# Designs tried in a protein design chat: miniprotein binders against a7ua95r516to809. Part 105

Target 1, 294 residues: a7ua95r516to809
Amino acid sequence: ASLSLLSISDLVPDLQFIFFWMSNAIEILYFIQQKSPAYMQTIELMDDKAGSKESLLSATISANEEAMTILEEVIMYTFQQCVYYITKTLYVVLPGLLDCNPFGTEPSSEQCRRAAGVCVCAVCVMPEAVRRVVSVFQTTSDLLQQYQVHSEIQSQMFAYLFFFTNVSLFNQLIDKGPARGWFQRSRVLQIQASVKILLDWAKGAGHNHLAQKFFAKFCSTVTILASPPQQLSQMSWKALCAEHPSLKPVQLHRILTQYQLMAELGPLPIWQPSSEDEAYIYRTVDLLESFENH
Key: E = the ipSAE of ESMFold2; O = the ipSAE of OpenDDE; V2 = 0.75 times the mean of E and O plus 0.25 times the DockQ between their complexes.

## First folded at step 8 (miniprotein)

Design bd14 (at its last look DockQ between E and O 0.92; V2 from the best seeds 0.00; counts 0 for: pae O 1.6 > 1.5)
Fold by OpenDDE base, look of step 8:
Structure bd14 (fold): chain B 294 residues (1-294), chain A 81 residues (1-81)
Amino acid sequence: as target 1 above (294 residues)
Amino acid sequence: SKVRITIEVEGPPEVAEILAQVIRWLAEEAGAEEVEVRVEDGRVTITITGLSKRMAKYLLQIIKYMAEKYGVKVTYEIEEK
């Protein structure tokens, strides 16, 4: 199936099995860790035939350690598979978030329509493009809960998904934004509203800290672009750097340059990078975020 | 549909036996009706019954991954019941 047709719903049956095995592996690992001392104690209580007890204990310890290592590999593998499939789905739906008009009339979720008619739940009132993104995260959350996956693994998964989302949205905005008109104030305000809906969902799902951390770069970009020219033109380079520490100098410079062009502002000396940052604003390799650094 | 899976593990006996034990645990947790492990002539054979075809498929993917990591050869046969 073409990537364009891939929905999270289509992946759920496969994801369920992956989550099942991941959860089982975690449970077995936990079992071994908790019961290992009891097994050793049982062996210690056995009749000592000359030297057999020590050898049996050593063999049991070694076998348990190796088994735990294997289980850890299973957990890592299944985790990676989940992330792979989920990020594929995100890749398909995330571009729609930048084109979304959250102030327009959007249809309710088809799933809710079929089940209960007109649903007014928080997801159903979302713009379709936002709902599609939220649906991926919600489905992930539901599966993690359904299979009672350890909280640390849940946190790691959402951390990566938010990271991936931020990188994807940021890179698209920086690269394609000028050409697509996403730097226009009206469009920026739409993007800002859409992202706020996503962040509100993350907050409601208990992932507020992770969302704030990993979306910082994209949010900073949107905040700058959403600022009125009268306000932003009064902010110095240093002030902007201090207020938006998640942005690299090259990134901030690009954003301000494109903002200036869009707003038809004359040269603004106060936006001139400091002598310290001047060398870094030309590092185009650092302009876009990398997916590999997480 | 339920399947019968026969898995053969070839490699160092210690690694093969540990892998077999892990496979047994996974299969049992998955709701297998029966899991048999036989060790003969340095080969470990695991027979699993009662799993769905789809469940078995993912189990086999995990087994394959483990086998590659530990440098053991795994072969399998699936029979539909």
Scores: ipSAE 0.208, ipTM 0.675, lowest interface PAE 1.6, mean pLDDT 88
Fold by ESMFold2, look of step 8:
Structure bd14 (fold): chain B 294 residues (1-294), chain A 81 residues (1-81)
Amino acid sequence: as target 1 above (294 residues)
Amino acid sequence: SKVRITIEVEGPPEVAEILAQVIRWLAEEAGAEEVEVRVEDGRVTITITGLSKRMAKYLLQIIKYMAEKYGVKVTYEIEEK
C-alpha cells in the first residue's frame, strides 16, 4: 500500500486495535500501582523476625516491579505505534493548510452536502484542507475517549501531534515559501485564518494550553508576516526577539528578510540584529526544526 | 473469526515466566475465553482462546517486540475455529 493512499479513515481499523491494547495495558498497570504503596507500608509495619518470610516478600515485590516495567514498555511501544500511524497521515494533509483559501466557503463533506439545508456541522462548513487536518485530530480524540485512555497519556499524545504539526508547517513555510508565494501578505492572511480554525478546534477540545505551547514558533512566524508594514518597521530587533522568544535569530532574520522583500520596503535592512545576535543569524544548521523529540 | 494462539517462549526461565504472566494479564483483561500457561522443561507455553484474528495479530506484534527487547525467542501458531 503506497503512502499517497493513506487516510486516517483507512487506518482506523488498525488504530482501534492498537489503542485497545494500549488502554488494556494501562488498566493493568494502574491496578498494580494501586497495590504497591500499601504493600510496602504493610511490610514496614510487620515484625522483623520473618527473615524467610521477608525474603519471599522481597521476591514478590521484585517480580511485580519487573512486570510493571514490562507493562510500561508495552504502553510505550503501543503509544509510539499510534503516533507513527497518525503522523504519517498528518504529514500528507498538513501542506494543504499553506495552499488553501479559507475565505471560499463550501460544504466539504458528501454527507453534509446531501443535507445542506438541514444539517450543518463544524467539520462540514470548514475548508477541505482544514477539515482533513481536523479530522485527524478529531479521530485521535475520539479513539482516546472511546478507550478511556488516562488523561496524562492523552495530553502526551496531543503534545506530540501539535509539536509535529508545528515543525511540519514551519519547515515547509521557511523552505518552500519563497517559491510557492506563501510570503505574500494576502497569502499569509489566508494561512493565518486557516490556522485559526485549527487552534479553535484545539481550544474546544480542551487542549488550548498544549496548542499555545507547541504552535508558538509557527504562530509567531505568521503573526510577524501578517503585521502591517508601518507597524512592523517601527519595531526594533530587540523588541521582536522579546515578543517572539520561540524564534531563533537565524529564523527571525530569515522571516524579516522575506517580509521586507514582499512588502517592497527597499534593499537596505530595516532590522539590525543586536551585536550578540549577529553571530547567529547565518547559522543555517539552526534554520529548520527537527522532528526528533528529546 | 475467533482464533486459538499457541505461544512458546524460550529463554532465561525468570524472564520467560514474567513475560508469560504479563501476556496472561493482557489476554484476560481483553476478554479471552481461556488462557492457559504451562511450564515444561525450561519452556513456557501460553495458549489463548477466543480473541478475534485481528485482536490476536496486534497482541502478537506486542509479544514479538517484548521478546526482542528481553532477549527471549518466541514462536507462535494461529488456528482459526
Scores: ipSAE 0.711, ipTM 0.928, lowest interface PAE 0.8, mean pLDDT 83
ESMFold2 (binder alone), look of step 8: mean pLDDT 82; pTM 0.793

Design bd15 (at its last look DockQ between E and O 0.94; V2 from the best seeds 0.71)
Fold by OpenDDE base, look of step 8:
Structure bd15 (fold): chain B 294 residues (1-294), chain A 81 residues (1-81)
Amino acid sequence: as target 1 above (294 residues)
Amino acid sequence: SKVRITIEVEGPPEVAEIFAQVIRWLAEEAGAEEVEVRVEDGRVTITITGLSKRMAKYLLQIIKYLAEKYGVKVTYEIEEK
């Protein structure tokens, strides 16, 4: 099936089994960790006939440690499989977020499973493109909760998914934005509104800090582009660097250059990079974000 | 449909036994009706009954991954009931 037709709903049956095995492995691991001390005490209370006790204790410790190591591998494997499938779905739906007009009158999604009738939940009133992205995250959250996955694993999952989302959206905006007209003020405001809906969802889901951290680069880019020319033209390079520390010098320089072109502004001396940053603004290899740095 | 899975593990006895124990635990937690582990002539055989075909499929994927990582040779047969 072409990647373009893959929905999160289509993956749910497979994801359920992966989450099931991940959760089971975690439960077994905790069980061993909790019982190991009691088991060792039992061996220690046995009669020490001919040094067999020490050998048995050593063998048992070693076996338990190895078993725990194997279970950790199962957890890691299943985690990676979940991430792999979920990110494939995100890859398909994320471009729609940049093209979305959230100010349009779109009909409420009929896809809310909760009630017979028009659902007025926060997800159902979202623009379709935003709803599709949120649906991936919500489905992930629901599965994690359904299988009672440990909170730390949940946090790691969302951290990676937000990271992936930020990289994807940032790279698309920087690379295709000028050609697609996404740097136009009206379009930027639409993008900003769409991202706000996503961030509000993340806040409601208890992932506010993770979302703020991992979306910082994309949000900074959108904030700069959404700024009125009169306001942005008064900000120096140093001030912009300080206000948007998530952006590399080469990234900020690209954003400002494209903004200048879009707004038909002449050269602005105050946006000239510092002598310290001048060497870095030409490092085009650092312009786009890498998926490997997580 | 429920399946019967027979897994054979070949490798160092100590590793194979621990591997089998982990598989047993996973299968039991998954709701297997019966899990039998036999050790004969340096070969460990695990027989699992009562899992659904779909659950068994994913378990086997996990086992395959582990086998490759730990350098243990694993063979399996699935019988549908």
Scores: ipSAE 0.516, ipTM 0.852, lowest interface PAE 1.0, mean pLDDT 89
Fold by ESMFold2, look of step 8:
Structure bd15 (fold): chain B 294 residues (1-294), chain A 81 residues (1-81)
Amino acid sequence: as target 1 above (294 residues)
Amino acid sequence: SKVRITIEVEGPPEVAEIFAQVIRWLAEEAGAEEVEVRVEDGRVTITITGLSKRMAKYLLQIIKYLAEKYGVKVTYEIEEK
């Protein structure tokens, strides 16, 4: 009633048909690929050197290849449409993850609140902000399974969704963190706990490798910020780079600067960038990540 | 509700025929009751019967995208069955 909030549930009636056509095209493509090798083998066995069979084989291969190219374009287009709608909902719900307190005691969903009369959800199992993000991922997983989408396409879709999530969270933290108080250690610990819930979901869904790969930059940032001052102040710039290779020098430098301000530490000599990295710590064009694939 | 779709594709004959072949495959795999293709030089008419209105909507979006990409002209009519 209060906010104009776009929900993944509102999009499912349309999304399911886009998933349907994507799956449909994938199935046809794989059927043709199986037939093409068998058809070619049959044609080669009937080779009579007249050139007529060679011409027929060439025409058949060309037609199949063009049809397969068009089917691949259908798959690509429908994939992009799915990703468009799904990331539209992710964009709306992801900022809340940075503000949530996963250690709270209140019910984290309206369903849990409505069932409270029977005490169905007596603990805060999953904060509302995290549940909203997980709901997008889970709904996507359910649709992919419902339409039996090929596992390679499922992996590609989650790779992009995790990539998008990482870029969105990292950019917001770096860009808005000072104004929103997100660099306070207590706040970072809350963010870290929320991300762990997402990573646990990804592991249970069979996407642990993808999540580890594509959340690396955001997770590294949160890990550094969550470190106690006594432990972090013992780590040199070189050691931090080695432990967090996903962070560019300008990004690591910015994170350490914010850490110093938050912890009321003065500049630390061991955090001075190496000579090699010194040229890169002021490249503000490299600070924020692009949503475009690299 | 089920619909009848009539799609006209106009363009280079080679492209229009392959285009129509892919549309036929998509419709048949989706469970269309009937798919009819009429081919003339550079013009192909595809009639699809028995898809739901919502399936047809998104198929037509795909067809419009392909038409733009491959430089063919596409017009269509949707009739309630």
Scores: ipSAE 0.751, ipTM 0.936, lowest interface PAE 0.7, mean pLDDT 82
ESMFold2 (binder alone), look of step 8: mean pLDDT 85; pTM 0.824

Design bd16 (at its last look DockQ between E and O 0.84; V2 from the best seeds 0.69)
Fold by ESMFold2, look of step 8:
Structure bd16 (fold): chain B 294 residues (1-294), chain A 81 residues (1-81)
Amino acid sequence: as target 1 above (294 residues)
Amino acid sequence: SKVRITIEVEGPPEVAEILAQVIRWLAEEAGAKEVEVRVEDGRVTITITGLSKRMAKYLLQIIKYLAEKYGVKVTYEIEEK
């Protein structure tokens, strides 16, 4: 029967060749781009008829531009293949982030017990579910380093992986959260702690700016849900929109509705959408995010 | 094991020749033992020797993608040595 890809290590043997051809094409493109100015200077130093020199220069520029365009297509195709296989693995492991409890077990290390004193305190430990997601990101980083992929391409790859992660987590939370109990405040605090571990990895890996940009929607959602009722009930709809610009009106409305249910709050006049937003809170086609980035 | 790939590209001559040039660059940079390009009326033939079977598999996937994008017909044969 079919074997599930639960670990990125099962994918690495095939991924290595796709990374190889991507890096190979990047190196050729980079070489051509570096040589182009020197080649132009060599042609300009030629003592030849104006028509022949102009014709050779024009033909050479046109052929190089078409070849570089084809190399860019190779890079784009191989990049998409890498991302496809990596996100297939990531898709399998991401749901576990919403179900894990980073506070669930005290490590037995003497250092942790001694720091806790007379009371047993929860010590933040990387849960297996978070470790699996970090492993996908770290393995991707290792492959990019192994093949010395240009830093701009590395940034683009992690931009897409973080985009994918955000869409997957947000959509699952919104769609499945009521049935799975993920909107309970204690559960939201566990999710928040797990996401912080991911954000810490991204910062340590030099991708903090990308993580801040692409996790914004999911992080805003968790921040709102984690807020104490005394604090959140003092924030108007307009203030919440200003604080969380990544959320669409239909999304913010759904999040506040779920918050009211869990906190057992009645309708709050302060959360009434503005006149401009009232038309948009019922656009259910905008509730879930698309994995297609256009 | 190492393989020989014979690739035939049929289509507009300017496109087919530039594609062949790019394929040659990719194969040579990858360490192919020999890369030969033959241009015949309406057809460009590329012969690559010395790539592993796995390397060749993924190169051919790239070539099939390019063929569709640039409107050329590509056929290929793989021979193990």
Scores: ipSAE 0.756, ipTM 0.942, lowest interface PAE 0.6, mean pLDDT 83
Fold by OpenDDE base, look of step 8:
Structure bd16 (fold): chain B 294 residues (1-294), chain A 81 residues (1-81)
Amino acid sequence: as target 1 above (294 residues)
Amino acid sequence: SKVRITIEVEGPPEVAEILAQVIRWLAEEAGAKEVEVRVEDGRVTITITGLSKRMAKYLLQIIKYLAEKYGVKVTYEIEEK
């Protein structure tokens, strides 16, 4: 099946089994960790037949440690598999978020999983493109809850998914934005509204801190681009750096340069990078975000 | 449909036995009806009954991953009941 046709719903049957095994492995690991002291005590209470007790204790400890190590590997493997499949679906739906007009009347095509009829939940009233993205996150959340996955693992999964989403959206906006007109104020406002819907969902789902942290770069970019020319032209390079610390100098410079072109502004000396940043604004390798740094 | 899975692990006895124990735990938690482990001549044989075909498939993927990581040879047979 072409990647373009892959929905999160199509992957749910397979994901369920991966989540099941991940959860089971976590439970077993926890069980061993909790019972290990009791097993040691049991061995300690056995009759010491000529040093056999110490050897048995050592062997049991070693075997338990090795078993726990193997279980950790199972957890890591299953976690990675989940992330792999979920990010594939995100990759397909994320571009639609940048092209979305949330102010338009788009028909809700997907039925809410929670209602047999017309649902007026926050997800059902979302623009289709936003809803598709939220559906991936919601499905992930539902699966994590269904299989009672440990909260730390849930947080790690959402952290990575938000990271991935931010990198994907940021890179697309920087790379394709000028050509697609995404730097136009009207389009930026649409993007800003769409992202706000996503962030509101994340807040409602209990992931507000993670969302704010991992979407900071994309949100900063959108905030700058959404600023009126009269306001933004009064802000110095240093002030913008201070207000948007998630942006590298090369990124901020690129955004401002494209903004200047879009808004047909003349040269703005106030946006001139500092002498300290001047060397960094030419580091084009740092312009786009990497997926490998997480 | 429920399946019978026979897994053979060849490798260092210490690694094979621990792996077999982990597989047993995973299978039991998954609702396996019976899990038998036999150790003969450095080969560990695990027989699992009562798992669904889909459940068994993913368990085998996990086992394959572990086998590759720990450098042990794993073979398996699946019989549909």
Scores: ipSAE 0.510, ipTM 0.846, lowest interface PAE 1.0, mean pLDDT 89
ESMFold2 (binder alone), look of step 8: mean pLDDT 82; pTM 0.791

Design bd17 (at its last look DockQ between E and O 0.89; V2 from the best seeds 0.69)
Fold by ESMFold2, look of step 8:
Structure bd17 (fold): chain B 294 residues (1-294), chain A 81 residues (1-81)
Amino acid sequence: as target 1 above (294 residues)
Amino acid sequence: SKVRITIEVKGPPEVAEILAQVIRWLAEEAGAEEVEVRVEDGEVTITITGLSKRMAKYLLQIIKYLAEKYGVKVTYEIEEK
């Protein structure tokens, strides 16, 4: 309960200063990089072979390179601080995605009600849990734009935020799913709809490629769990591995085991791992993902 | 509110001087009213006037990180104006 009090809006006053220093350092680095080639060309045009030119050139290049390295370190540090604060808020709000009902009781928009009277659709109704996650992503995007952060750095930041989101959701689903009832088909369909809302936000924000790349493991998991039993039962282990390369053998095996239980398809395993994968299906060390990206 | 910060950097002279130059650039680009760099007795002292207290707080966090990364000792004093 006390953790649910952490919101991105409470962090904005501090985040804006960290974004400021990051943008400030980037601007200085870019300016120095522009002058460094021009200064080197000026020294070369002097065509002085008396060693004074080479000594001046060496000292100038070394000082600029060291200063640029320090500025890059400032940018990296401030980037990491931004990500640290933002992911603390994501950690608090992400679990709610697994418990919410995107088809449920949220008020419809006025626009949806006018179309045909009563209209309840996933696009018009955003669950509070989804809205809280979107708010974190949207606030981050707004800060990046406010401080005119270069698009490459914006992409790097969202790549990490999506990576963090994927790890958090996947680990909680695998670890807590049996006890929380999250493998029940009706729940999986609700989770799938909630994730689609996040993916739609990412697409509209220009980050579709990053979201597709970094949500792959969680999305594959939900896709398998949402599949109709007749369709999934017809797929071989090898076909499932080919369709879902982001899943490790132990992860796929765990997901299929839970699926078979919830679909009441009997105790005999339907999906037989390949000989190569059989060595890996019970490697518990590989079941959960690490938040550390190397 | 605006503050004056005085930063003393102790360590290898070449490293301390380049760090001081980068800190000067950061403060000047941020709109500091005045930035003074002094070298005395092999120590580098940077005085920055005119940053807000909160801007100075986060600049000092950056400076402390750099000090650890580059093996220098940094001490500082903040005077509210």
Scores: ipSAE 0.766, ipTM 0.943, lowest interface PAE 0.6, mean pLDDT 83
Fold by OpenDDE base, look of step 8:
Structure bd17 (fold): chain B 294 residues (1-294), chain A 81 residues (1-81)
Amino acid sequence: as target 1 above (294 residues)
Amino acid sequence: SKVRITIEVKGPPEVAEILAQVIRWLAEEAGAEEVEVRVEDGEVTITITGLSKRMAKYLLQIIKYLAEKYGVKVTYEIEEK
């Protein structure tokens, strides 16, 4: 089945069950953790019939520890399943973000049009490509809240989803950007505006810190590419490294080289890597980000 | 539609009993009407009633994952009511 037809709405029924079991397992785990001391005290208060008390206590402790371990496995499994399904949906919708023109007039969402005609809500004024990405994150947020998932687990899930999104967008931009014209100033400004809408949503959803942290590489790349030639040509390699510490030397060098070609700039000595970085700019293995390091 | 699920767990008694207890807790929290656990001759049988077919199906996926991880054999039957 072509991944192109998979929407987050199609996954919601299955995701609901996964989130349900994840939440239940968490609740049971906390329940055992809280009651374990009380059970131990109850056993300690029982009449010591022929040394059976210590054996019963030991057996109860061991059984509780094993049960907790099993529950932790259920939580991890259900978490991984959620991430798996959500990232599949992101994989489908993320490429559209790079091709999006946020300055054009796009139709409002079908759901809002059906309910009230012309809706001017924050989601309806978003470009369709951006709205599709935001819908994945919003649906995830809504499900996490609906099932009252612990805040730490919510943070971990969004951290991973933002990481995945950044890696996907960054790699696509670096690899396909020159061929698709995404390095052209007009296109870069469109991408910058689209990313800003996504970051504004993340801020409104309470995930500002996570978004700033995990989108740093993609945002740095877009910021450099959006810079006017007159401004960027005055910045040294060292200054750019300092301003964009999330970028590896090979990544920065690649971005600047492609920028130079696109802007038809002659060789700029000021962008020459330092002697310290010269060995690293040829490490093509480090050019694209890996999904495995998170 | 509500289903009746019968789960058999075969393996080391200690592992099977603890797994059965966890399954009981999960089923009870899911709103099962009845959960019965029987231990006979080192075999554990869990009978769950009152769950929806979808809820039951996903619970069985979790149980299968756990069974593989802990090296126990799990078999199950689902009856629609």
Scores: ipSAE 0.488, ipTM 0.841, lowest interface PAE 1.0, mean pLDDT 89
ESMFold2 (binder alone), look of step 8: mean pLDDT 83; pTM 0.795

Design bd18 (at its last fold request DockQ between E and O 0.92; V2 from the best seeds 0.76)
Fold by ESMFold2, fold request of step 9:
Structure bd18 (fold): chain B 294 residues (1-294), chain A 81 residues (1-81)
Amino acid sequence: as target 1 above (294 residues)
Amino acid sequence: SKVRITIEVEGSPEVAEILAQVIRWLAEEAGAEEVEVRVEDGRVTITITGLSKRMAKYLLQIIKYLAEKYGVKVTYEIEEK
């Protein structure tokens, strides 16, 4: 395909057919599952003088089970293809969330506001970086609705997309944050506001529970970093672990280390890890999240 | 831009026939104008008429995936109408 084709809108002409075949396979599987009990009941009611009734029942059940297995493979394959192309687009646009400023008035945003009086709409007040991410989610939602994909599959797709988003944002922040100045308090507040826009989109789209579940690690990170120094310095390691169970010890330790640097705090005894956790705070192999943990 | 696809499946007769049944269901549910399945000497031939070129492209990708997964050999030919 075209790797230069990273915009979601450029993918839709081909992506829509993958969605179609996925939905098509789901509909067939559902139909077979509903008809299977009725078909078995019809066979049971037949008179069978040759004693082949049990052989017919066995063959019919086996053939349906094998066909349903193949349909499940089709659904899985097409689902994975959809997710693959969508996440390639997300990979390109997500880093921009960490650099954008949702609190500013851009010249074009101010012009839109003045021309329309009070132009209060998500498009006019939304930073371009946030708009790009929302566009990927919204286009995905539109395709799922257009092809009437079963709601359980829609939820599974957004669960993975939110998981991918969380991993990407967390890893970028941890990896590049020191060099990019993303741990500065003003930047953290801007990042927090940008993530709220995404969470608000997910809530309006009916995916609030998925977003809450799959953004927990990144949201915990931002919450800690946004806390005022006077408040955070009063919280013990144990209290922080209890409030943020999604964070591994190495991750919490790294976040607190960056916080100390930006707030110009010295080592705090209250942040000493428990004896159980002390073995884990330097396990750098556990620092970054895997895209395979879904 | 409708096409006719001819798909040949070689391998285990039982696997080839079940794959052909699934392919038939997919094509018929998608609104193919005609679907014909013929079984000859361990080969299964599926002819699908009336899908668009893009629909056929992605159906064939699915069929290629299934062929590799289930250990059968698939060849195909596309005729534009």
Scores: ipSAE 0.795, ipTM 0.953, lowest interface PAE 0.5, mean pLDDT 83
Fold by OpenDDE base, fold request of step 9:
Structure bd18 (fold): chain B 294 residues (1-294), chain A 81 residues (1-81)
Amino acid sequence: as target 1 above (294 residues)
Amino acid sequence: SKVRITIEVEGSPEVAEILAQVIRWLAEEAGAEEVEVRVEDGRVTITITGLSKRMAKYLLQIIKYLAEKYGVKVTYEIEEK
């Protein structure tokens, strides 16, 4: 199937089994960790016949440690598989978030899965492009709850998904934004509204802190681009760096340069990088975010 | 449909036995009806009954991953009931 046609709903049947095995492995690991002390105590209470007790204890401990290590590998593998499939669906739907007009009255063609009728829930009133992104996150949340996955693993999964989303959106905006007109103020305001809907969903889902942390770079970029020229032209390089610490100097410089071109502003000395940052603004390798830094 | 899975693990006896134990736990937790582990001549054979074909498929993927990671040879057969 072409990546373009892949929906999260198409992957749910396979994801269910991966989540199932992940949850089972976690439960088994937890069980072994809890029982291990009791087994050790039982062996310690056995009569020490000819030094066999110490050898049995050592062998049992070693075998349990190795088994736990293997279970951890199962958990990591299944986690990675979940993330792989989920991020694959995100990759397909995320560009739509940059292209959507959230102010349009396009009725949601997709009925809320929770209601047989016209649903006015927060998800159903979302623009289609935003809803598609939210649907991936909601499906992930529902699967985590269905299989009673530990809260720590849930947090790690959402942290990675938000990280991935931020990197993907940021890189697309920086790389393709100028050519696609995403730096135009009207378009930026649409993107800002779409991101706000996503952040509001994340807040409602209990992931506010994670969303704020991992979307910081993309949000900062959108905030700068959404700023009126009259306001932004009064902000110094240092002030912008301080207000948007998630942006590297090369990234901020690129954003401001493209903003200047789009707004037809002449050279602004106030946006000139500091002598300290001047060495970094030409590091094009640092311009785009890496998916490996997580 | 329920399947019968036969898994053979070849390699270091210590690694094979531990892997077999983990596979047994995974299968039991998944609601397998029967799990048998046989150790003969350094080969560990695990027979799992009662899992669905889909569940078994993903278990085998996990086992394959583990086999590659720990340098053991795993073969399997699936019989549909």
Scores: ipSAE 0.619, ipTM 0.888, lowest interface PAE 0.8, mean pLDDT 89
ESMFold2, look of step 8: ipSAE 0.776; ipTM 0.948
ESMFold2 (binder alone), look of step 8: mean pLDDT 83; pTM 0.798
OpenDDE base, look of step 8: ipSAE 0.586; ipTM 0.874
ESMFold2, fold request of step 9: ipSAE 0.795, 0.794; ipTM 0.952, 0.952
ESMFold2 (binder alone), fold request of step 9: mean pLDDT 83, 82, 83; pTM 0.794, 0.788, 0.796
OpenDDE base, fold request of step 9: ipSAE 0.566, 0.545; ipTM 0.870, 0.862

